VHH binders against E3 ubiquitin-protein ligase MYLIP-A (mylipa). Designs and how they scored, part 37

Target 1, 279 residues: E3 ubiquitin-protein ligase MYLIP-A (mylipa), of Danio rerio (Zebrafish) (Brachydanio rerio) (q6tem9r1to279)
Amino acid sequence: MLCHVTRPDAVVMEIEVDAKANGEDCLNKVCRKLGIIEVDYFGLQFSGSKGENLWLNLRNRISQQMDNLTPCRLRLRVKFFVEPHLILQEQTRHLFFMHVKEDLHRGHLRMCSEQAQELSALLAQAEFGDYNQNTAKYWYTELCGSEPNQTTINSIIAKHKALEGLSQASVEYQALQLVSSLEHYGVEWHWARDAEAQRLAIGVGPEGIAICRDDFSLVNRISYPIIQIATQSGKSVYLTVTKESSDSVVLLFKLISNRAASGLYRAITETHAFYRCDT
Key: E = the ipSAE of ESMFold2; O = the ipSAE of OpenDDE; V2 = 0.75 times the mean of E and O plus 0.25 times the DockQ between their complexes.

## First folded at step 14 (VHH)

Design w6 (framework vhh_lunsekimig_d3; at its last look DockQ between E and O 0.81; V2 from the best seeds 0.70)
Fold by OpenDDE, look of step 14:
Structure w6 (fold): chain B 279 residues (1-279), chain A 123 residues (1-123)
Amino acid sequence: as target 1 above (279 residues)
Amino acid sequence: EVQLVESGGGVVQPGGSLRLSCAASGFTFSDNTMGWYRQAAGIERELIASITSGGSTNYVDSVKGRFTISRDNSENTMYLQMNSLRAEDTGLYYCTADIRTYYFDEGKETYYWGQGTLVTVSS
């Protein structure tokens, strides 16, 4: 069976696996090809029939999880984000960086003007190397949603020039350090509706769960320590959360499909399990 | 509370038939995929049949053509019609719902099963 695995930088890898291969087999081959030993940070995603992003279950056969196997289209993604200093391999960090760049393009990460300027310089150095008036590009507009004025551009240029001689690996590491300090670093987003049929963006990350409106304005943050129970039933995910009054409340999230609900549930529980073990 | 109660098990001769029932409560039955597991002596529990909320069915090869899974949403009941029973079909049969619960303090996941109903195929 031939799988097309797309990297975060849009490069497609052809991976051949056995007809009975499970997700782990494919991921291992991908990581091997990339020279990555730290496989635990990564996963493979595919698109569901309703357009939902779904994680491939690594323990199950690929052929049993996907409707379209010819070609089998998968995406290599970081599943568990960690602090950059915990990453051991340059190859691993590079994949983290590529994924983060994609997140930045999607507008999932917010930052102040100063951070945006610094990050723009780092990204420019990573992509183009030392400052060159003819080739340098900046990310400020994408990062802050507004076109920078000349003063801001000059600031970015100055910051970029200050990075002269730094290697791609070095600046990627610095970029990850900066991004890792931002809100919603490592957060995976799920679309849902609440009990009142209001559309919500549910973010699952290392620090807990973010509940946002469709414009990603924050409604609530729920840290893992105050979550008692998560339940998935049908298209619904229930969270039982401890209140300040010591009482509990149940939050309901309705998703587009059973698979999507399972996806959210798994995201919550696996993320909790992953970071609980690391602490 | 999620409850699943199996019934219909018994002793039957090879080639005989049984109909198992699973009465479900404590959740929206019509929204959930349901299934039957069985556990033979000394063997791990295995999923043998499932039915989605939409009525799509799936079977393991060993029971295809012999077993039929169905559901009545109005009665919150799932059935397993077992025909042409064989000695190898002997085991404890469990009803399951596609419901799972994770307890954060314990870091453990729980699935919901009934107590099971015993099917014995013997001459």
Scores: ipSAE 0.728, ipTM 0.900, lowest interface PAE 0.3, mean pLDDT 92
Fold by ESMFold2, look of step 14:
Structure w6 (fold): chain B 279 residues (1-279), chain A 123 residues (1-123)
Amino acid sequence: as target 1 above (279 residues)
Amino acid sequence: EVQLVESGGGVVQPGGSLRLSCAASGFTFSDNTMGWYRQAAGIERELIASITSGGSTNYVDSVKGRFTISRDNSENTMYLQMNSLRAEDTGLYYCTADIRTYYFDEGKETYYWGQGTLVTVSS
């Protein structure tokens, strides 16, 4: 069967796999073609019939998970983010960078003006090369949501000029180092509703779970050590957490579909397992 | 707590009929996909029928046309009507729901099953 796998930079790869292939067979072929040996950071995503963004289960047959098989449309994405210095291959860092760049367009990562100035210069250098005109200001507006004043514009220009001659790989690494210091780096977001049907954004990250309002303002943060049990049932995900009083409480999240609930459940359990690093 | 209790098993002659029931409690029955597994001696458990929350059904070929899965959401009960029974249908029949639990301290996942109800097809 033919899979169209879209890279984070929007380039489409054509991957042929056996009709009975599981998800990892396709992922391994994608990574082999890209020269990536650090396959554990990556996964393949697809769209559900209700617009869900879903991870392909790597242990199960692709044909049992996809609604459309001619062709299977998949997206190569980073599933587990780590600090940039832990990444061994330049090719892996490049894919991390492209994924992060897409996340910046989505507005998932917040930063202060100084960080936005520095990142804007790095992104401009990576995309357009040495300073020629003020291309970085458009990134600043996207990152901060407001036009830069003249002092900020001058700072961005100076930062971009200081990057003259640096390779694309070098500035991509510096951009990743900056982004990795931001709140919510490596966080996967899921839409849910609480027991009163209020919309929540649930962030699953390396150290735990962030419960946010629909504008991403924080309501509560739950670290993995206080979580005892996660249960998925139908469209619902339940978390049993230990209160400070040593009693337990059960939190309920309702999602739009069973597949979405499975997605949140898997995000929590697989992220916990990945970052636990137990031997 | 989640409970699934099967009933309706017994001894029948070939060609006979049985109706199995699965009483469910401890979760919102109407939201879940329910299923029946069969375990014959020396064989791994096999999913033989399933029914979604919306009533869509699926069967393995060996029982298609002979078995009918159904559900009554008002009674939190799933059924399996088994007709034209054969000796090969002998085994334990388990009720299951699409519910799973992960225990963070062990890093282990578990699923929920009923205790099983025995169906014996013999002269």
Scores: ipSAE 0.605, ipTM 0.810, lowest interface PAE 0.5, mean pLDDT 88
ESMFold2 (binder alone), look of step 14: mean pLDDT 78; pTM 0.769

Design w7 (from v7 with I99Y; framework vhh_7sr4_2; at its last look DockQ between E and O 0.83; V2 from the best seeds 0.00; counts 0 for: unsure alone 64.0 < 65)
Fold by ESMFold2, look of step 14:
Structure w7 (fold): chain B 279 residues (1-279), chain A 123 residues (1-123)
Amino acid sequence: as target 1 above (279 residues)
Amino acid sequence: EVKLVESGGGLVQPGGSLRLSCAASGFHFSDNTMGWYRQTPGKQRDLVADITSEGSTNYADSVKGRFTISRDNTKNTVYLQMNSLKPEDTAVYYCTADYRTYYFDEGKETYYWGQGTQVTVSS
């Protein structure tokens, strides 16, 4: 079976696996070709028939999980984020950076103007190299949500000039250090509805779960220590959480499909397990 | 409390038929994918068939054309019609649902299975 595995930098890899291969077989081949030892941070995603963004289950056959196998189209993505200084390989950091760069472009990670100015310079150095008035382009609007005035532009240019001579790898590391301080670093988003069918954005991250409205305004934040039980049943995910009064309450999330519900359930339980073990 | 109760197993001659039933309670049955697995001694459980809430079916290659999975949402019951039975179909058959629970204090996941029903195919 031929797999087209798209990296976060949009480069497509062609990977041949046995017709009965598990997801892990494909991921291992991808990582071997990339020289990646730190396989545990990564996973493979695919699109479901209802537009779901789904993680390939690594222990199960690829052919039994996907709707289209000719070719089998997968995306290599970071599944578990860690602080940049814990990453051992430069190539691993580069893939983290490219994944984060896509999140920044999509507006999943926002920051204040000062951070946006600093990151704009780092991103420009990484993409274009040393400051050159003919090539310099800055992401400030994407990062901060407002257009920069001339004073802000001049500040970004000054910061970019200060990065002269730094390698792409060096500034990608600095960019990751900055982004790792942001509230939603390493957060995986899932769309759901509550019991009243109101649309929710559910963010699953290293410290817990953010429950947001469809405009991403926070409704509630739940840390893992107060969660007793997660249950997936069909298209539904239930969380039993401890209230301030020591009573329990059950939260309901309804997703568009059984696979989407399984995805949210696994995101919660696997993220908890990953960061509990530190491995 | 989730309960799955299998029935309909027994002894049958090669070429014979059996119909297994699984009565479910404790969850919203009509929303779930239901499945049948089988296990022989010393081996892991293998998928035999499953059926989605929308009625889409999936079968293991070894049983295609011989077994039919169906469901009755008004009775919260899933069935496995087993025709043209062979000695290699001898196993304990288990019913399951896409219903699972993770306990955060233990870091452990639990799936829900019935007690199983024995199917034996011999002359």
Scores: ipSAE 0.673, ipTM 0.821, lowest interface PAE 0.4, mean pLDDT 89
Fold by OpenDDE, look of step 14:
Structure w7 (fold): chain B 279 residues (1-279), chain A 123 residues (1-123)
Amino acid sequence: as target 1 above (279 residues)
Amino acid sequence: EVKLVESGGGLVQPGGSLRLSCAASGFHFSDNTMGWYRQTPGKQRDLVADITSEGSTNYADSVKGRFTISRDNTKNTVYLQMNSLKPEDTAVYYCTADYRTYYFDEGKETYYWGQGTQVTVSS
């Protein structure tokens, strides 16, 4: 069975696996080709029939999870984000960096103007090397949502020049350090509806769960220690949460499909399990 | 408490028929996809058939045309009509729902299965 695995930088890898291979087999081959030993940080995603972003279950056969197998289209993604200093391999950090760049493009990470300037310089150094042309402003508009003025451009250029001689690996590390300090670093987003049929963005990350409106305005933050139970039932995910009054409340999230609900449920439980053990 | 109780298994000759039932309780049955799995000793548990809350059905290739899954929401029961049984259908059959719970304090996930019902196809 041939799998096309797309990296965060849009490069497609052709991975041949057995017809009965499970997700782990494919991921292992991918990581092996990339020289990555830290496999636990990564996963493979695919698109569901309704456009869901779904994680491949690594324990199950690939053929049983996907509707279209010719070709089998997968995406290599970071599944569990950690602080950059915890990453051991340069190859691993590079993949983290590539994924973060995608998140930046998607507007999932917000930052102040100063951070945007610094990050723009770092990204410019990573992509173009030492300053030799006026390319440092390239990321700013995307990061801040506005065109930089001349003062801002000059600031970015100055910051970029200050990075002279730094290797790609070095600046990627610095970029990850900066990004890791931002809100919603490492957060995976799921679309759902609440009990009143209002559309919500549910963010699952290392620090807990963020409940946002459609425009990503924060409605609630739920840390893992106050969550008692997560339940998946059909297309619904229930969270039982402890209140300050010692009472409990049940939050209901309705998703577009059973698979999506399973995805949210698994994201919550696996993230909790991962960080519970590693922290 | 979530409970799943299978029944209807037994010994049958090749070409015979059985009807399995699974009575469910402890959750909102009509919202859940129900499924039948089967397992033989030393092997993995495999999906036989499932039925969504909307009534859409899915079957393993090995049982297509022979087995029919159905549900009665008024009785919270899922059925598996097994026709034209073959020796290779011999297994313990389990019913399940797309219902699962994770307890954060314990870091424990609970899956809900019945005790299973033995189906033996033999001459």
Scores: ipSAE 0.790, ipTM 0.904, lowest interface PAE 0.3, mean pLDDT 92
ESMFold2 (binder alone), look of step 14: mean pLDDT 78; pTM 0.778

Design w8 (from v7 with Y102S F104S; framework vhh_7sr4_2; at its last look DockQ between E and O 0.02; V2 from the best seeds 0.00; counts 0 for: pae E 18.6 > 2, placed apart)
Fold by ESMFold2, look of step 14:
Structure w8 (fold): chain B 279 residues (1-279), chain A 123 residues (1-123)
Amino acid sequence: as target 1 above (279 residues)
Amino acid sequence: EVKLVESGGGLVQPGGSLRLSCAASGFHFSDNTMGWYRQTPGKQRDLVADITSEGSTNYADSVKGRFTISRDNTKNTVYLQMNSLKPEDTAVYYCTADIRTSYSDEGKETYYWGQGTQVTVSS
């Protein structure tokens, strides 16, 4: 069967796999074509019939999971984020950069004005190269939500000029180092509703689970050690967590579909397993 | 406790038909993918067919056009209609359920299996 795999930079690859192929068979072929050895950071996403963003289960057959097989439409995405210095390959870091650049464009990462000024310069150097007054454009408003005044613009220009001569790969690495320090770096968002049908954004990341309102304001943060049990039933995910008083409470998240609920459950369990560290 | 009980196996002549049933309990049957696998002595279990909660089906090449998987969510039962049986279909047939459970699964999918029902095709 033919898979159209869209990279984070929007380039579409055509990947042929066996009709009975598992998700990992396709992912391995994608990574081989890209020269990526560090396959474990990546996964493949697809869209569900209700608009869900779903991870292809790499251990299961593609045909069992997809609604449309002619062609199978998949997206290559970073599934597990790590600190940039742990990434061995420049090409892997480039894909991480393109993924986070999309998240920055959509406003999913928060930062202060100083960080926005620094990152604006790095992004401009990565896209356009050395400072040029006729072509310089900066992402500042997208990064912190405010229009820059002249003092801020002058600061960004000075920072951009200081990057003269640096390669695209070098500034992408510096940008990733900055972004990796931000709240919500490596966080995967899931839309859900609580028991009272209020909309929630559930962030699953390296440090745990963030429960936010639909404007992404934080309501609660759950670290992995306090999760006693996680289960899925139908469209619902249940978390039993330990409260400060040592009592337990059960949290309910209702999602739009069984597959979305399975996706949240698997995001929680797989993310914890990936980042688990024993002393 | 998850339980899957297969029935309907037996001895059949080549070209004959059998209908396998799998009664399920202990989980939300209508929300889970169900399937049939088969195993001959000394070999791994191989997929025969599966069916999603929404009714989408998938078949092994060796059984396409001869076998039909179906489900009845009101009876918590999955079926395998086996027509035009061949000696190569001789195996123990296992019902499966794809169920995720507690955090103790460490991010792995958990498949539940029945005890199996023997299907023997010989003249």
Scores: ipSAE 0.000, ipTM 0.124, lowest interface PAE 18.6, mean pLDDT 83
Fold by OpenDDE, look of step 14:
Structure w8 (fold): chain B 279 residues (1-279), chain A 123 residues (1-123)
Amino acid sequence: as target 1 above (279 residues)
Amino acid sequence: EVKLVESGGGLVQPGGSLRLSCAASGFHFSDNTMGWYRQTPGKQRDLVADITSEGSTNYADSVKGRFTISRDNTKNTVYLQMNSLKPEDTAVYYCTADIRTSYSDEGKETYYWGQGTQVTVSS
């Protein structure tokens, strides 16, 4: 069977796999083509019937997981973000960088003005090379949500010029270092509703679970140690959490589909497992 | 109610051994994957070992060859034999249960973990 695997940079890869191939087989072929040995950081996503982003189970057959196999459309994504210094291969870092760029566009990462300026310069160097007034573009507006004044522009330009001669790989690494220090780095977001039907963004990351509003303002942070129980039933995920008073509270998250709910549940369990074992 | 009660933790010298036990109740023990995690203060909780309902085992690289996970379905108990203990093994150890009841569209998955038992390896 033919799979179309889209990379974070929107390039589509044609991957031929056996009709009985599992997700791991496909991912391995993708990574092999990209020269990536560090396969464990990556996964394949597909869209559910309601447009929800779902991770392919790598242990199961692809044909059993997807409703539409013609064509089989998958997306290569970083599943587990780690600190840049832990990444061994440039190819792996490059994919991390591409994924982070998407996260930046989506507004999932917050940063101060100084960080935004630095990151803008790094991104410009990565994309365009050395500073050129005719070709240089900056990410400041996307990063901070506002147009920069002339002073800010000049600052970014100065920072970009300071990066003269640096390779793409070098600046991507620096960018990842900067981004890895930001809040919500490595967090996977799930949209849900609470018991009151309020929309929430549920972030699953290495430090635990972040419960945020639509604008990603923090409502609650739940560390893994205080979680007693995680349960998925139907479209709902339930978290039993220990309070400071030693009492327990149950948090309810309603998702768009059973599969989405399962996805959140798995995200919590797999993320917990991964960072416990590999970092 | 699902309950996981850990025991067997304590203080031991490097090179020593401990055996952790987890008594499970409130679910069909023999049909579910059981595991052990550990956590150091300020750090993430890490998988140490797990064992499926079929008896397949998995270990963290850091404990391979030293730790052995086993289960007794007649006693609803999962064990972690820890040999050749090292100071870096010092942590709170948690018993976990991954209960998968995949019945049709109403499938329920539940992840449970206990309160933990302290293991300290020190000279």
Scores: ipSAE 0.010, ipTM 0.259, lowest interface PAE 9.1, mean pLDDT 88
ESMFold2 (binder alone), look of step 14: mean pLDDT 79; pTM 0.773

## First folded at step 16 (VHH; framework vhh_7sr4_2)

Design x1 (from v4 with I99Y; at its last look DockQ between E and O 0.92; V2 from the best seeds 0.00; counts 0 for: unsure alone 64.6 < 65)
Fold by OpenDDE, look of step 16:
Structure x1 (fold): chain B 279 residues (1-279), chain A 123 residues (1-123)
Amino acid sequence: as target 1 above (279 residues)
Amino acid sequence: EVKLVESGGGLVQPGGSLRLSCAASGFTFSDNTMGWYRQTPGKQRDLVADIDSGGSTNYADSVKGRFTISRDNTKNTVYLQMNSLKPEDTAVYYCTADYRTYYFDEGKETYYWGQGTQVTVSS
């Protein structure tokens, strides 16, 4: 079976696996080709029939999950984000960086103007190298949501110049350090509806669950320690959460498909499990 | 409490037919995808067929055209009609729902299965 695995930088890898291969087999081959030993941080995603972003179950056969697609189209993504200093390999960090760039592009990470300036400089150094007035391009508008004035541009340039001589790996690391301090670092987003059919963005991350409106305004933050139970039933995910009054409340999330619901459920439970073991 | 109870298994000759039933309780049956799996000793449990809440069905390639999964929401029961049975179909058949629970304090996930029903196809 032929799999086309797309990296975060849009490079497509051709991976051949056995017809009965499970997701882990494919991921291992991908990581091997990339020289990545830290396989546990990564996963493979595919698109569901309704356009859902779904994680491949690594324990199950690929053919059972992806309806006989030839080639099988997968995406290599970071599944579990950790602090940059915990990452051992440069190759691993690079993939983290690539994924983060996508997150930045999607507007999932918010930052202040100063952070945006710093990150703009770091990204420029990573992509273009040392400052050159003819080639330097900055992501400030994309990061901050506003056009930089001349003062801001000059500041970014100054910051970029200050990075002279730094390697790509070094500046990527610094960029990751900066990004890792931002709200919603490592958060995976899921679309759902509440009991009142209101559209919600559910963010699953290392710190817990963020419940946001469709405009990503925060409604609630739920830390893992106060979550008692997660249940997936069909297209619905239920969270039983402890209140300050010691009573519990059940939150209902309805998703577009059973697969999507499973995806949210698994995201919550696997993330919890992953970070529980690391702490 | 979620409960799944399989029935209808037995011994049948090649080419014969069986109808399995699974009675479900403890959850909203109509909202869940129901499925049949089978397992032989020492091997992995494999999907045989599933049916979603909308009635859409999926089958393993090995049983396509021979097996039919159906459901009765009024009875909270899922069925597996097995025709043209082959010796290779011999297994314990399990019923499951798209229903699972994770307990955060224990870090454990619970899947719900029936006890299974033995299907033996032999001359």
Scores: ipSAE 0.773, ipTM 0.908, lowest interface PAE 0.3, mean pLDDT 93
Fold by ESMFold2, look of step 16:
Structure x1 (fold): chain B 279 residues (1-279), chain A 123 residues (1-123)
Amino acid sequence: as target 1 above (279 residues)
Amino acid sequence: EVKLVESGGGLVQPGGSLRLSCAASGFTFSDNTMGWYRQTPGKQRDLVADIDSGGSTNYADSVKGRFTISRDNTKNTVYLQMNSLKPEDTAVYYCTADYRTYYFDEGKETYYWGQGTQVTVSS
C-alpha cells in the first residue's frame, strides 16, 4: 500500500509498505529516508472519522486502524520529547523545533515577556535570517498573551541584530533550549470532560499529567508516582491516584469517542513507560 | 472484576453453523465496543468482528457475508452467528471489550479476554 506521510515541516513523503505492514514498518521506512536513527522519539498520526488526532499503533496492522487506505494519510510527529541536549542529530532537532512551533502557535506554551522577546528574535532569525529593516512582524502575542509596545518591539529588534550570522540550525537549537525550560514542554493535549461534564484539557508529559480548564489554566498536576492504575473503558479513562492520607481516589475523564479515550490512555501509559526506562 | 465467558463452540461439519455467546460483567457493557477474535496454534489472535455501542459492525474480510455479530444490552451479551463454516475457521474464539488496565508499579498492561471457546470444522 502507498502511504502519504506529512512531515512537521509540511513536506509530504511517499512510502510504500506491505499490505499487512504494521505501524512500525512504515515509521522505520520514514526515518530511514530521513536519515533519522533516533526513531524512538517519533510516531505517526492520522485523523479519525470524528476528526480525532490519533496515534497509529506501531505494533498493529495499519490496514486495521485506518478508515481510508487509498492512499493511507499519516503525519510524522514527535511522540516523546526529551531535553534538547540529549538529541544527537540536527535533523531530529529540526523536527522537534517544527513541532514545538505549532504548539506555540496554538498557545499551549506560555512564557514571560523577557522569554517571549528572546524567542521572537530566534524565530525571526530562523525564518528570515539576519535582521533587515523589512522584518515586519515578530511572533510575540502568541508567546505571552499580550501585544508588544514599542519598547518591547525595539528590544526584540536588538536581540535579533545580536543573532547576526547565526545559522538556522543554531538558532533552532537555542529556541528549543529556551522552550524546553517552559511549563508544558513535551506535553500532549487531550480534550475531555470530568464526571460533571465540565470541559478539561488533559496534558500528558514526561513527569505526569496536567489537568487544566479549557483555557489551559492549571487545576491540578499529578505525577506518575502517585498514580496506581489507569483504565480505559469505552469512551472513559479512569485514574486511581493516592491521596495525602494514603487512601485512593478515582478520577474520571470522558472523551468524544472510544478511539479518543484509547488515545488518552495510551498517551499516559506509553509516556510513563518511555520515561521510566530513562531512569 | 471484569469477566467475559464464551460459550457455543463445538464440532461441526463444513457448511454448518454455530452461534457463539459472550456474557460480560464488571464494566458498563452498553458503553463498550465488543469483539470476537480467533487464534490457531502458533499464531496471533486475529480480529473476526466487532460491534460498537451504537450497533455499527466491522468484519474481517475472511468472514464477511458468513458471520454476523450482534449484541443484547439487556443481557450484557454479544453474539457471533457463524454460517457456512469452513475448515479454516477452526480456532479458539475469544471475546473481548475495549477495556484494559495499566499498573504503574509494574509498568505493564492487562487486557481482558474470555477463556475462549473451541470451534472445530471437520468432516
Scores: ipSAE 0.631, ipTM 0.805, lowest interface PAE 0.5, mean pLDDT 89
ESMFold2 (binder alone), look of step 16: mean pLDDT 78; pTM 0.776

